# VHH binders against o26223, part 300

Target 1, 191 residues: o26223
Amino acid sequence: MKLLWTSQHIKVTVHIDGKVSKMDVLEAIKTRRSIRKYQDREVPEELIDKILDAAMCGPSAVDERPWHFIVVRNREMLEKIPEVHPYGAMVKDAPVAIIVCCDSSLEKIPGFWVQDCSIASQNILLAAHSLGLGAVWTGVYPLEDRVEGIRRLFSIPEHVIPFSVIPLGYPAENPGTRDLFDPDRIHLEKW
Below, E stands for the ipSAE of ESMFold2; O stands for the ipSAE of OpenDDE; V2 stands for 0.75 times the mean of E and O plus 0.25 times the DockQ between their complexes.

## First folded at step 19 (VHH)

Design YC13 (framework vhh_7nfr_2; at its last fold request DockQ between E and O 0.82; V2 from the best seeds 0.00; counts 0 for: pae E 2.6 > 2)
Fold by OpenDDE, fold request of step 20:
Structure YC13 (fold): chain B 191 residues (1-191), chain A 124 residues (1-124)
Amino acid sequence: as target 1 above (191 residues)
Amino acid sequence: QVQLQESGGGLVQPGGSLRLSCAASGFTFSEKWMSWVRQAPGEGREWVSGISWSGGWTDYADSVKGRFTIARDNVKNTLYLLMDSLKSDDTAVYYCAKHKYSAFPETQDEFDIWGQGTQVTVSS
């Protein structure tokens, strides 16, 4: 029985009308794209609060919740981030960025903080997308040059580790959807 | 192989000018902050100038400010130091150095790759 996976084209009808249509979780995951171009429009604080709430709802090892978030709206600081992050050029064009950090003093099991902060970062991306915003994950950890660059720029304490920088804004691009499903990456019972 | 190679040093009279070059290979030069560091005879290493990966940020030691200009060409993987109004006190071996961090150096241990250096002698 050849399971004909009918590629249901989930038409993300971006209704241009101001009604934020609620995406279900599967739609949000499947239709999310990295957005690097933003409109000249401010992001309301209410939306940032919702995104941060979602960021804190992810699981963490032994419920350690080691994450901290720096919300950056200052234009001067946003323009400086690309100088310490060579792939962060889009940050200067965003109305806001979230820097995800780990407080190492909250870590209960060594090494799991990377997973915890990754989950938080992904939740930021999904929440942003579901709210009609575009975002992109720019990696900081584990590259020492970026970690220390961000640390010094924002005067982050030594026990706090910058993990990711996520610019957000209303999208000024539509990269479309892509199918990333690869059955060759699925192994049954054994490799 | 990771390498930095300096060139352009030589003998010059006081008030003269030199242009140093540093050719980088074996790493992604365009992503890294770079500096020039010099060492005079019998002296320790002195940071001279630094530049961000994009070239958007530059900084200079007080001793060379207004006389030296740091620049880079990321397409050519080359770092430059334009030295004008040279003084006898500028006599040193000049090294190109790669930063560990995307920041101006606070200590001498913040470099992970060094060139062999090029000799600059300012003498009448």
Scores: ipSAE 0.894, ipTM 0.949, lowest interface PAE 0.4, mean pLDDT 93
Fold by ESMFold2, fold request of step 20:
Structure YC13 (fold): chain B 191 residues (1-191), chain A 124 residues (1-124)
Amino acid sequence: as target 1 above (191 residues)
Amino acid sequence: QVQLQESGGGLVQPGGSLRLSCAASGFTFSEKWMSWVRQAPGEGREWVSGISWSGGWTDYADSVKGRFTIARDNVKNTLYLLMDSLKSDDTAVYYCAKHKYSAFPETQDEFDIWGQGTQVTVSS
């Protein structure tokens, strides 16, 4: 079975440098790519604030909002992340990284924090993209050796779980758009 | 079967040098932190040195700093310990150990795979 999807054009207004920039939400979702090469250019604090505001707009199980974010700009710390997190090799080249964490003391529904932090992580990627930045989600959880490595590196307490490390910056690559729609993955009424 | 196999131990005079090797198999060596741990006769195990998966971050017990060098070859899946300026109190069985976590150990319980050890004896 093949289905053709039609995107609704939903405009998200982005204010950059005194001009209104519009990117349709579906366009943002379709064009976002993992970016692993960054310009040697600072990311202003104001953009990080907007990204984290967007991250916190995500839904969560019973509105538990278990997420916490560590913003890392220090070069020494960014250089150390790959040594405890091999999947994060590009982090050493990023001007900034965001560590998404779960505070388990905020959980209201056991075990849903992974979904909650995944939603926040995806919102970071989309918000960064809409602001002209590139980012990539590097998975930490559920690899326990990496979880503990990141926890110790950043003095994260035992009840807080590092979930993902997201380096971001102005892109120094353009991998292009992909057509990933696959109607065979869609099942009507039953498998 | 996961295996760590140490070699290179032996009898050496004080001031001498040895190079220990540890061949790893049965796990993804290139993604794991590794350490050398030693046990002197009749004593508990003492952490000697550790190294991150890439080799870019190393640390040493105070008792061996400046005399021992840890290294790894991720192509050959081999961990090394270059031991220089050996003293009689370096006499021990030296074990290669895989970390549970990507971090230098805070307790002795943070290793989950051990080799059989290689004897180093520093004596006149």
Scores: ipSAE 0.439, ipTM 0.780, lowest interface PAE 2.6, mean pLDDT 91
ESMFold2, look of step 19: ipSAE 0.438; ipTM 0.768
ESMFold2 (binder alone), look of step 19: mean pLDDT 83; pTM 0.849
OpenDDE, look of step 19: ipSAE 0.878; ipTM 0.941
ESMFold2, fold request of step 20: ipSAE 0.376, 0.377; ipTM 0.750, 0.731
ESMFold2 (binder alone), fold request of step 20: mean pLDDT 84, 83, 83; pTM 0.850, 0.845, 0.849
OpenDDE, fold request of step 20: ipSAE 0.867, 0.867; ipTM 0.936, 0.936
OpenDDE, second read of step 22: ipSAE 0.871; ipTM 0.937

Design YC14 (framework vhh_7nfr_2; at its last fold request DockQ between E and O 0.74; V2 from the best seeds 0.00; counts 0 for: pae E 3.4 > 2)
Fold by ESMFold2, look of step 19:
Structure YC14 (fold): chain B 191 residues (1-191), chain A 124 residues (1-124)
Amino acid sequence: as target 1 above (191 residues)
Amino acid sequence: QVQLQESGGGLVQPGGSLRLSCAASGFTFSEKWMSWVRQAPGEGREWVSGISWSGGWTDYADSVKGRFTIARDNVKNTLYLLMDSLKSDDTAVYYCARHKYSAFPETQDEFDIWGQGTQVTVSS
């Protein structure tokens, strides 16, 4: 805030002793599922910090990094989100939600912020999964009624565009894995 | 065809009560925020009350708080305004209006569908 280098440093340590565990990246990508039921259990701030660190590791158009994140833990606010987002009912049951936003003043190439914030949103889902949490992406942009509803609920300024709301918590369901590979979607050299 | 049809207006004595209804058709009522807006003769439109799609979040203009109650029935696709303790200042045409956004309005251009209105007259 006061310094040119105002970044939150999140340390990841890998312990040598035999209690080290980690999830392979391909396994994380293949096994992540949308989780809409959560345990009544708080998510430590440390895990949210790791998730947001991962969110910001995504590539962006010309490195513009237009994203901002709102961390919501307040029960009253979480319970209001379903009233501005009809398909966000699970948010009221989540211990925390992350709102992914675009700050249009950071755009260097107009319009690519959608891809940028999509990448950040997916990284949130993968990081949450790798940490033993479940999450789901609930769409806000491009639905104008939801965009404005979320903006006003969280006092988001006019030049900032809410993109997605991602509730997360320790999962209370296990929908299993899916085999989604479809070779008919692959075209070699041309359509 | 999207339509809002108000009913229930009329003449009432000060201190009396009225119930306004607004029948909605041609859209998914249960997914939209709704409001009541009123206009006295020769005056601008005044937002009266609004309600979220589920009915779980309501708000009221200061002039009507504690006297008016907004409600909705998503099975019957009907919006209501229960008006108690009516005053002469409540005399107006009352419109139901559908929100463009899932938010309480900041301006009158944030409604995309309006009813024709129903007259409420409080004799003084």
Scores: ipSAE 0.373, ipTM 0.737, lowest interface PAE 3.4, mean pLDDT 90
Fold by OpenDDE, fold request of step 20:
Structure YC14 (fold): chain B 191 residues (1-191), chain A 124 residues (1-124)
Amino acid sequence: as target 1 above (191 residues)
Amino acid sequence: QVQLQESGGGLVQPGGSLRLSCAASGFTFSEKWMSWVRQAPGEGREWVSGISWSGGWTDYADSVKGRFTIARDNVKNTLYLLMDSLKSDDTAVYYCARHKYSAFPETQDEFDIWGQGTQVTVSS
């Protein structure tokens, strides 16, 4: 077993068969960072499939599962996303992006789709990280300028709401980890 | 308070040039798409030109294409319209308008903030 230090100082055990060992869920959560720089390297479809599988494994209100995913690999489209998303500059540098959307026709309880799509988006980030990829959540909803910008750019139907744009790639940066634990945010029994 | 303030209008001869400015305040200008819209006497509002937040994308009405140039300075929070080869038909009040959406407008209702306008008169 060769211990390879990933650029993120995460010990990844590479199996002889080329399979990367999955990190445990707490490790993934604790060590995940927003990655905005990517290597000039394609992301295999297999990894995207795994990420999307993870995205669909989150809970949803009354099991409504309102999420849809647009996988964007087209270079021209990736380069256009920053024009409709002022803080999406890194998308043009990513080999792939996932646009998380809500199909409002699938919504059963009003408003919970935001939570559902948030969970899906976070699962994308965690799954990506666990697979040795970097990603960042670029917010679209609830900003109508971005929502409609993405909608028109991708010809998304009116009943489908763009929620987030998540560029993905092999990381070309290592922000390190940070301690975000704040005991002052924990209240026992009462505020 | 959110505000757009146009300036630079005036009287010019046909074939002349003007530069309009629109000073934005009260919002993050660099995040918003912007347009110029004009209204001639007795006419409805006409979209003139639009620009993406970065300035990377621009578009023009056919009536002004090749003559007008839209630009922006996000550091100065200012939108510009360079108007060359002005014609009598360009006479109008010119408004700066903020887009509701990060897209070129499909309708006149896709603006949420307007300036007071600046008069441009092209006459011999």
Scores: ipSAE 0.894, ipTM 0.949, lowest interface PAE 0.4, mean pLDDT 93
ESMFold2 (binder alone), look of step 19: mean pLDDT 84; pTM 0.852
OpenDDE, look of step 19: ipSAE 0.825; ipTM 0.913
ESMFold2, fold request of step 20: ipSAE 0.306, 0.370, 0.311; ipTM 0.696, 0.737, 0.700
ESMFold2 (binder alone), fold request of step 20: mean pLDDT 84, 85, 84; pTM 0.860, 0.861, 0.858
OpenDDE, fold request of step 20: ipSAE 0.893, 0.892; ipTM 0.949, 0.948

Design YC15 (framework vhh_7nfr_2; at its last fold request DockQ between E and O 0.82; V2 from the best seeds 0.00; counts 0 for: pae E 3.5 > 2)
Fold by OpenDDE, fold request of step 20:
Structure YC15 (fold): chain B 191 residues (1-191), chain A 124 residues (1-124)
Amino acid sequence: as target 1 above (191 residues)
Amino acid sequence: QVQLQESGGGLVQPGGSLRLSCAASGFTFYEKWMSWVRQAPGEGREWVSGISWSGGWTDYADSVKGRFTIARDNVKNTLYLLMDSLKSDDTAVYYCARHKYSAFPETQDEFDIWGQGTQVTVSS
């Protein structure tokens, strides 16, 4: 009686639970830094989608949601952005940049689009950080030279206003943490 | 006060060379695109050349392409125009102008600051 040792290959399905380390919101806010150096590594589309999802989750005035996003991966275009943005040098080194724009035709209350797009931009930064990416907010609006520079570079329609350019990638620097709490900026009941 | 001041103009023979300078003050020069614009007697203003803030991008009117070179020194807050192989048709007042936009101008109204100009006369 030849005992056929059926080697039950226990397929240990190593559920690589890609535990996206759940960074809590306060941690994300407090530890976020502007990152201007990036690894030579592509950012997966999945992460960009998550970032953009987060960008669209912010409040907007009267729920107008005026934001649009241009995702730029083209190397040539990334290299051109610094020419129209004097402080955008790091964009050429990023694997991807998001240009946050406002569609003015969606604006319901004048002027609040700036807040809306700011919230979207900040959510991009926080989401990126929570996902292990580094990013920096390079200001475009309200400087007309940059606004129009970006507009022309990307052939953005006149009714759409470039607001910010946010390069992002895996960080190649660690600026550390900063304590930015200033009790002198807190006033109780009155100034 | 925001100011542009041109210099280096003069009288030259055809085929000669000149170097114009434009000294900028009162603003962050290295953030701004700059151009040279000229105006010949009895003519309108003609864009001559433009340069990006970094100097990485330059462009020229067809009339001066291959003969003129635009440059800038952001440390010295100075814009330059090197003019070679000058022709009689290059006779004009040359102005330096600050761009409103970080782009090459599409229209003549895309400048917000002008110098007083410097006279260039090409005559035999």
Scores: ipSAE 0.896, ipTM 0.950, lowest interface PAE 0.4, mean pLDDT 93
Fold by ESMFold2, look of step 19:
Structure YC15 (fold): chain B 191 residues (1-191), chain A 124 residues (1-124)
Amino acid sequence: as target 1 above (191 residues)
Amino acid sequence: QVQLQESGGGLVQPGGSLRLSCAASGFTFYEKWMSWVRQAPGEGREWVSGISWSGGWTDYADSVKGRFTIARDNVKNTLYLLMDSLKSDDTAVYYCARHKYSAFPETQDEFDIWGQGTQVTVSS
């Protein structure tokens, strides 16, 4: 049981930092699933703070860090998002959602903000999972109808681009693990 | 071939009712917000009512609130406008319009597809 006996799986007790993470990083990546059903349970602000801290730890093109985050807890606003986003129905049932945005005035390399915000969005998903929460990335950019719809709903300025909406909460479903490794996607030395 | 085809207009007495229909084809109707817009003789186009893709969010111009009801059938790909308590001021050509954005419009430039219109005439 060579993998299960590595020092990476030790229990850690932290008396200063509150809730501790016990999940190995590779385990978190492999076991994270899109969660679209949530318990009727609030998510504490300190967990959101930890998730956003993780989001901002992502690399960005020339350290431009173009991201901004809107934390949405207002019930009326959460209920309106699905009317702007046809496939965002689960948002109305989430206790909280995070909108990942790009401030285009912070770009240092044109066009790389998409990669930057994608990295931040994925870090939100992984951090939420490691904290016992479930989340799902619902796409906004590059669909102009959704981008403008979200912008108007949340009064986002024209130079700021809403990229994704990520509802999250304590999960009320368990879809299980998938094996998605595909050797045909791997090319050695050249295509 | 993207099309919006209105029907159901006609001549009606003041206080009467009409039901307008708009058949949509050539696009994914249930992903789009839709509106009714009208144009009275000698006037510009006036937004009448709009509806979100699901039908769960509707809004109306002040001039028609409480008298008109917008609805949609995403199985039949049809938009409706139920008009009650019609007044002479409601006389206009009524257009079905598809939104560019998932939002109620701020200008008529926010519609990318228009129907041909159906005439509604309210007179004694």
Scores: ipSAE 0.410, ipTM 0.756, lowest interface PAE 3.1, mean pLDDT 90
ESMFold2 (binder alone), look of step 19: mean pLDDT 83; pTM 0.849
OpenDDE, look of step 19: ipSAE 0.779; ipTM 0.895
ESMFold2, fold request of step 20: ipSAE 0.349, 0.341, 0.364; ipTM 0.729, 0.724, 0.735
ESMFold2 (binder alone), fold request of step 20: mean pLDDT 83, 83, 83; pTM 0.845, 0.849, 0.849
OpenDDE, fold request of step 20: ipSAE 0.893, 0.894; ipTM 0.949, 0.949

Design YC16 (framework vhh_7nfr_2; at its last fold request DockQ between E and O 0.60; V2 from the best seeds 0.00; counts 0 for: pae E 3.6 > 2)
Fold by OpenDDE, fold request of step 20:
Structure YC16 (fold): chain B 191 residues (1-191), chain A 124 residues (1-124)
Amino acid sequence: as target 1 above (191 residues)
Amino acid sequence: QVQLQESGGGLVQPGGSLRLSCAASGFTFSEKWMSWVRQAPGEGREWVSGISWSGGWTDYADSVKGRFTIARDNVKNTLYLLMDSLKSDDTAVYYCARHKYSAFPETFDEFDIWGQGTQVTVSS
């Protein structure tokens, strides 16, 4: 029985009427793409709030919740980020960016903050996508040049570690979906 | 191996010009901020100029501002220092240095790679 994988193009009909159709979690995960081009359109604060709420819903080691978020809307600052992040060029084109940070004083178990902030960052991406926004994770940690660059640019205290910069906006590109499933990466019971 | 190699130094008359080059190898040059630092005989190190990875941001010491121009070619993996209106006080060994951070340096400890330096002598 040849399972004909009919690639049903799930047309996410974004109904223009203000009701953000609830994207299921698997759909959000599978259809999310990095978006680096944005419309000249502001992102409502309400959406940012929802995204940040989602960012804080992830698990953290021993519930340490070390994350902090800097919401950047200032055009001048957005334009400066690429100078301290060589691969952050798209940030200057975004209406808003979220900088995910770790407050090291909140860390209970060393090293797990990276996982915590990663989960938060991914939740930002998924939430953004589910809300009809595009986003991309631009890596800051663990590259010291970027970490300190962002730190100084935003006057971030020494005990707070910038982790990621995530520009967000209404997408001006559609990179399509891709199949990333690789059965060769699955091992049963042993390697 | 990570390496910086300066060139272009020499003897010039006061008011003359020189162009220093720094060839970078062994790392992704286009991702790193760079600076020129000089050391005159019997003197401490002096930061001269810095440049962001893109070249979009530059800064200069007050002593060289308006006379020196820092530039870079990321395709050629080369840092430059254009020195105009040279003075006797500009006599020094000039070093190319890679930044640890994507920021202008606050201390000399913020450089992780140095070249061997090139001698610039300004003398009538």
Scores: ipSAE 0.894, ipTM 0.950, lowest interface PAE 0.4, mean pLDDT 93
Fold by ESMFold2, look of step 19:
Structure YC16 (fold): chain B 191 residues (1-191), chain A 124 residues (1-124)
Amino acid sequence: as target 1 above (191 residues)
Amino acid sequence: QVQLQESGGGLVQPGGSLRLSCAASGFTFSEKWMSWVRQAPGEGREWVSGISWSGGWTDYADSVKGRFTIARDNVKNTLYLLMDSLKSDDTAVYYCARHKYSAFPETFDEFDIWGQGTQVTVSS
């Protein structure tokens, strides 16, 4: 373990197990952009494992954790996703995609699974970004045509609801950051 | 004003060829899966062929596989059925149909818009 000291009033970075986080969480949130162009470069299984571990760290209603994930690397399957998802064209160019699903048999409070799977999906985006990958959330639920299309394509059971498809890979574009702060959206005490 | 209008039917001899067209209006054609369905005299409906929104994924009933080709033109909002090696059993009214889902159908209630049909008659 190696410690760096500069003064008694300044935070000091602590190196635990020899690894240091590359990106502060607020920086990750502020700099993450939807990435739709990817390098012709495979994403190691180890990075996917880390991303899915992060996905499962999200809070859920009454700790129900209703999520399941399908990892898609097969070229034939990746090329078919755009055929059931007309705005998912970039998926065929991605080295891998993650399908976030809800297993409705795990619900403890009806209807909160949408929030639960949204949280897992956003955690995938942030974790991918922190690992040097780019990703984008392509919507499936609540569009029934896409839900049923994805369900049949991947043989997903009737009690499992595909929520989102997230293609990811090493980015081949850099759209830059955006200034989205809007004080008119902030209300004190009342609307 | 959502409409599907078939054309191109007619009388043809056995072994002949025919091209059906289906003009779509009143919806975003390029976002929808489409099918051809036929109904022979005195019989129920038979799904003939289906095509994904882009045209990249197609499928066919066993009865027409290898003889019929489904195609689409998303610029002209038109669906096509190219029929070759026609047989007497192909005599039917052919309907253009829009899918509810982005999937090949399992039942006929998975079509939410139907055309008026065009008659194909293969001479006996």
Scores: ipSAE 0.375, ipTM 0.738, lowest interface PAE 3.3, mean pLDDT 90
ESMFold2 (binder alone), look of step 19: mean pLDDT 86; pTM 0.878
OpenDDE, look of step 19: ipSAE 0.864; ipTM 0.934
ESMFold2, fold request of step 20: ipSAE 0.354, 0.311, 0.338; ipTM 0.728, 0.676, 0.721
ESMFold2 (binder alone), fold request of step 20: mean pLDDT 86, 86, 86; pTM 0.880, 0.872, 0.876
OpenDDE, fold request of step 20: ipSAE 0.892, 0.892; ipTM 0.949, 0.948

Design YC17 (framework vhh_7nfr_2; at its last fold request DockQ between E and O 0.68; V2 from the best seeds 0.00; counts 0 for: pae E 3.2 > 2)
Fold by OpenDDE, fold request of step 20:
Structure YC17 (fold): chain B 191 residues (1-191), chain A 124 residues (1-124)
Amino acid sequence: as target 1 above (191 residues)
Amino acid sequence: QVQLQESGGGLVQPGGSLRLSCAASGFTFSEKWMSWVRQAPGEGREWVSGISWSGGWTDYADSVKGRFTIARDNVKNTLYLLMDSLKSDDTAVYYCARHKYSAFPEKFDEFDIWGQGTQVTVSS
């Protein structure tokens, strides 16, 4: 029995009417794309709050929750971020960016903070997408040049580690959907 | 292998001009901040100028401000230092150096790669 995986083209019907259509979790995950072009439109604080709420809902090692978030709306600072992040050019075009950081003093088990902050970062991306925003994860950690660049730019204390920079905005591009399923990456019981 | 190679040094009269070049290889040059550092005989190292990866940000030591211009060509993997109105006090070995961080240096240990240097002599 050949399971015909009918690639249901989930037509994201962008309903023009102001009602944020509820996106289910699987849809959010499967349809999320990196968005690097943004409309000249402000993101309401309410949406940022929802995104940050989602960012804090991820699991963390022994519930250490080491994450901090810097919300950047200042135009001058947004324009400076690309100078310390060579692949952060899109940040200057975003109305807002979130910098995910780890407070090392909150870490209970060494090394798991990377996973914790990754989960938080991914939740930001998914939440943004579900709310009709576009976002992209620009990696900071573990590259020392970017970590220290962001640290100095934002006067971040030494015990706090910049992890990611995530610009957000209403999308001005549609990169389409990708099928990334690869059965060759699935191993049953053993490698 | 990661390498920086300076060129363009030489003998010049006071008031003259030189253009130094630094050829970078073995790494993604366009991602790294770069600086020029000089060392005069019997003197310590002196930071001269720095530039961000894009070239959008530049900074200069007070001793060279208004006379020197740092620039870069990321397509050619080359750092430049345009030196105008040269003075005898500008006599030194000039080094190009790669930054560890995407920031202007606070200490000399914030450089991880150095060139061999090029001699600049300003003398009448």
Scores: ipSAE 0.891, ipTM 0.947, lowest interface PAE 0.4, mean pLDDT 93
Fold by ESMFold2, fold request of step 20:
Structure YC17 (fold): chain B 191 residues (1-191), chain A 124 residues (1-124)
Amino acid sequence: as target 1 above (191 residues)
Amino acid sequence: QVQLQESGGGLVQPGGSLRLSCAASGFTFSEKWMSWVRQAPGEGREWVSGISWSGGWTDYADSVKGRFTIARDNVKNTLYLLMDSLKSDDTAVYYCARHKYSAFPEKFDEFDIWGQGTQVTVSS
């Protein structure tokens, strides 16, 4: 065991298959990639719990916290998602998927739930990455076809809006890190 | 222009078979769920069968289950209905319909494009 204090922040450590995993938050943000190939390996329930805890730590408009999450492990259901979501083919090969939903009855300010659920979805991706998992955000909202398809597949009530489907698992690919910083997107004081 | 054209209807005797076809054009057929709907003389419309965009998920009305088979060819942009063991109660105009949603329909306003229909007549 080696203790190393190399930053101003206390790094979070977690157990993954008996190993200690550390990831600085900036490293997690910059190295996270969409992962669409997964090992044939189950994801422990405790990791899903940690991921969803992280999802719920996101800010929301006036603290409305409109999100709900459906955890899908059933093989038959995972295999049906691509039938209602044509670009969700990798979901059938994932050991688990998380569906991020908005409960519109929890909205305090109409329309900001999209931002709220986007934050929760991104937190899921980052938390999964920090725990040694790979994930990808597959878009549902605002495509009505996909929204209704997912709603009916999972018996989601009409006041609840499925926002995203996020398959995840231990990665079976490594697409590498990208450098996407573009100074031309930065405007000082004015456009 | 988005278009659905049915063909293959006709007169058959009870116990006979038919194959209906529906040619699709003007949209990405391979991304849409499709259904067959029929309307018998003096009756409203009845959903017959539906199929997911890939063909991997199908469902049937109880009245035709085990006798009819829905299929699609996404290369030829064609939907099919294979009808076996036809009964007089199957006499109807059969319509090809495109789904608004990637789901089996709950209401007929969930179809946004309809074909012109093809007549199937089962008679002694």
Scores: ipSAE 0.380, ipTM 0.737, lowest interface PAE 3.2, mean pLDDT 90
ESMFold2, look of step 19: ipSAE 0.376; ipTM 0.723
ESMFold2 (binder alone), look of step 19: mean pLDDT 84; pTM 0.864
OpenDDE, look of step 19: ipSAE 0.868; ipTM 0.936
ESMFold2, fold request of step 20: ipSAE 0.352, 0.358; ipTM 0.726, 0.725
ESMFold2 (binder alone), fold request of step 20: mean pLDDT 86, 85, 86; pTM 0.873, 0.868, 0.871
OpenDDE, fold request of step 20: ipSAE 0.856, 0.887; ipTM 0.931, 0.947

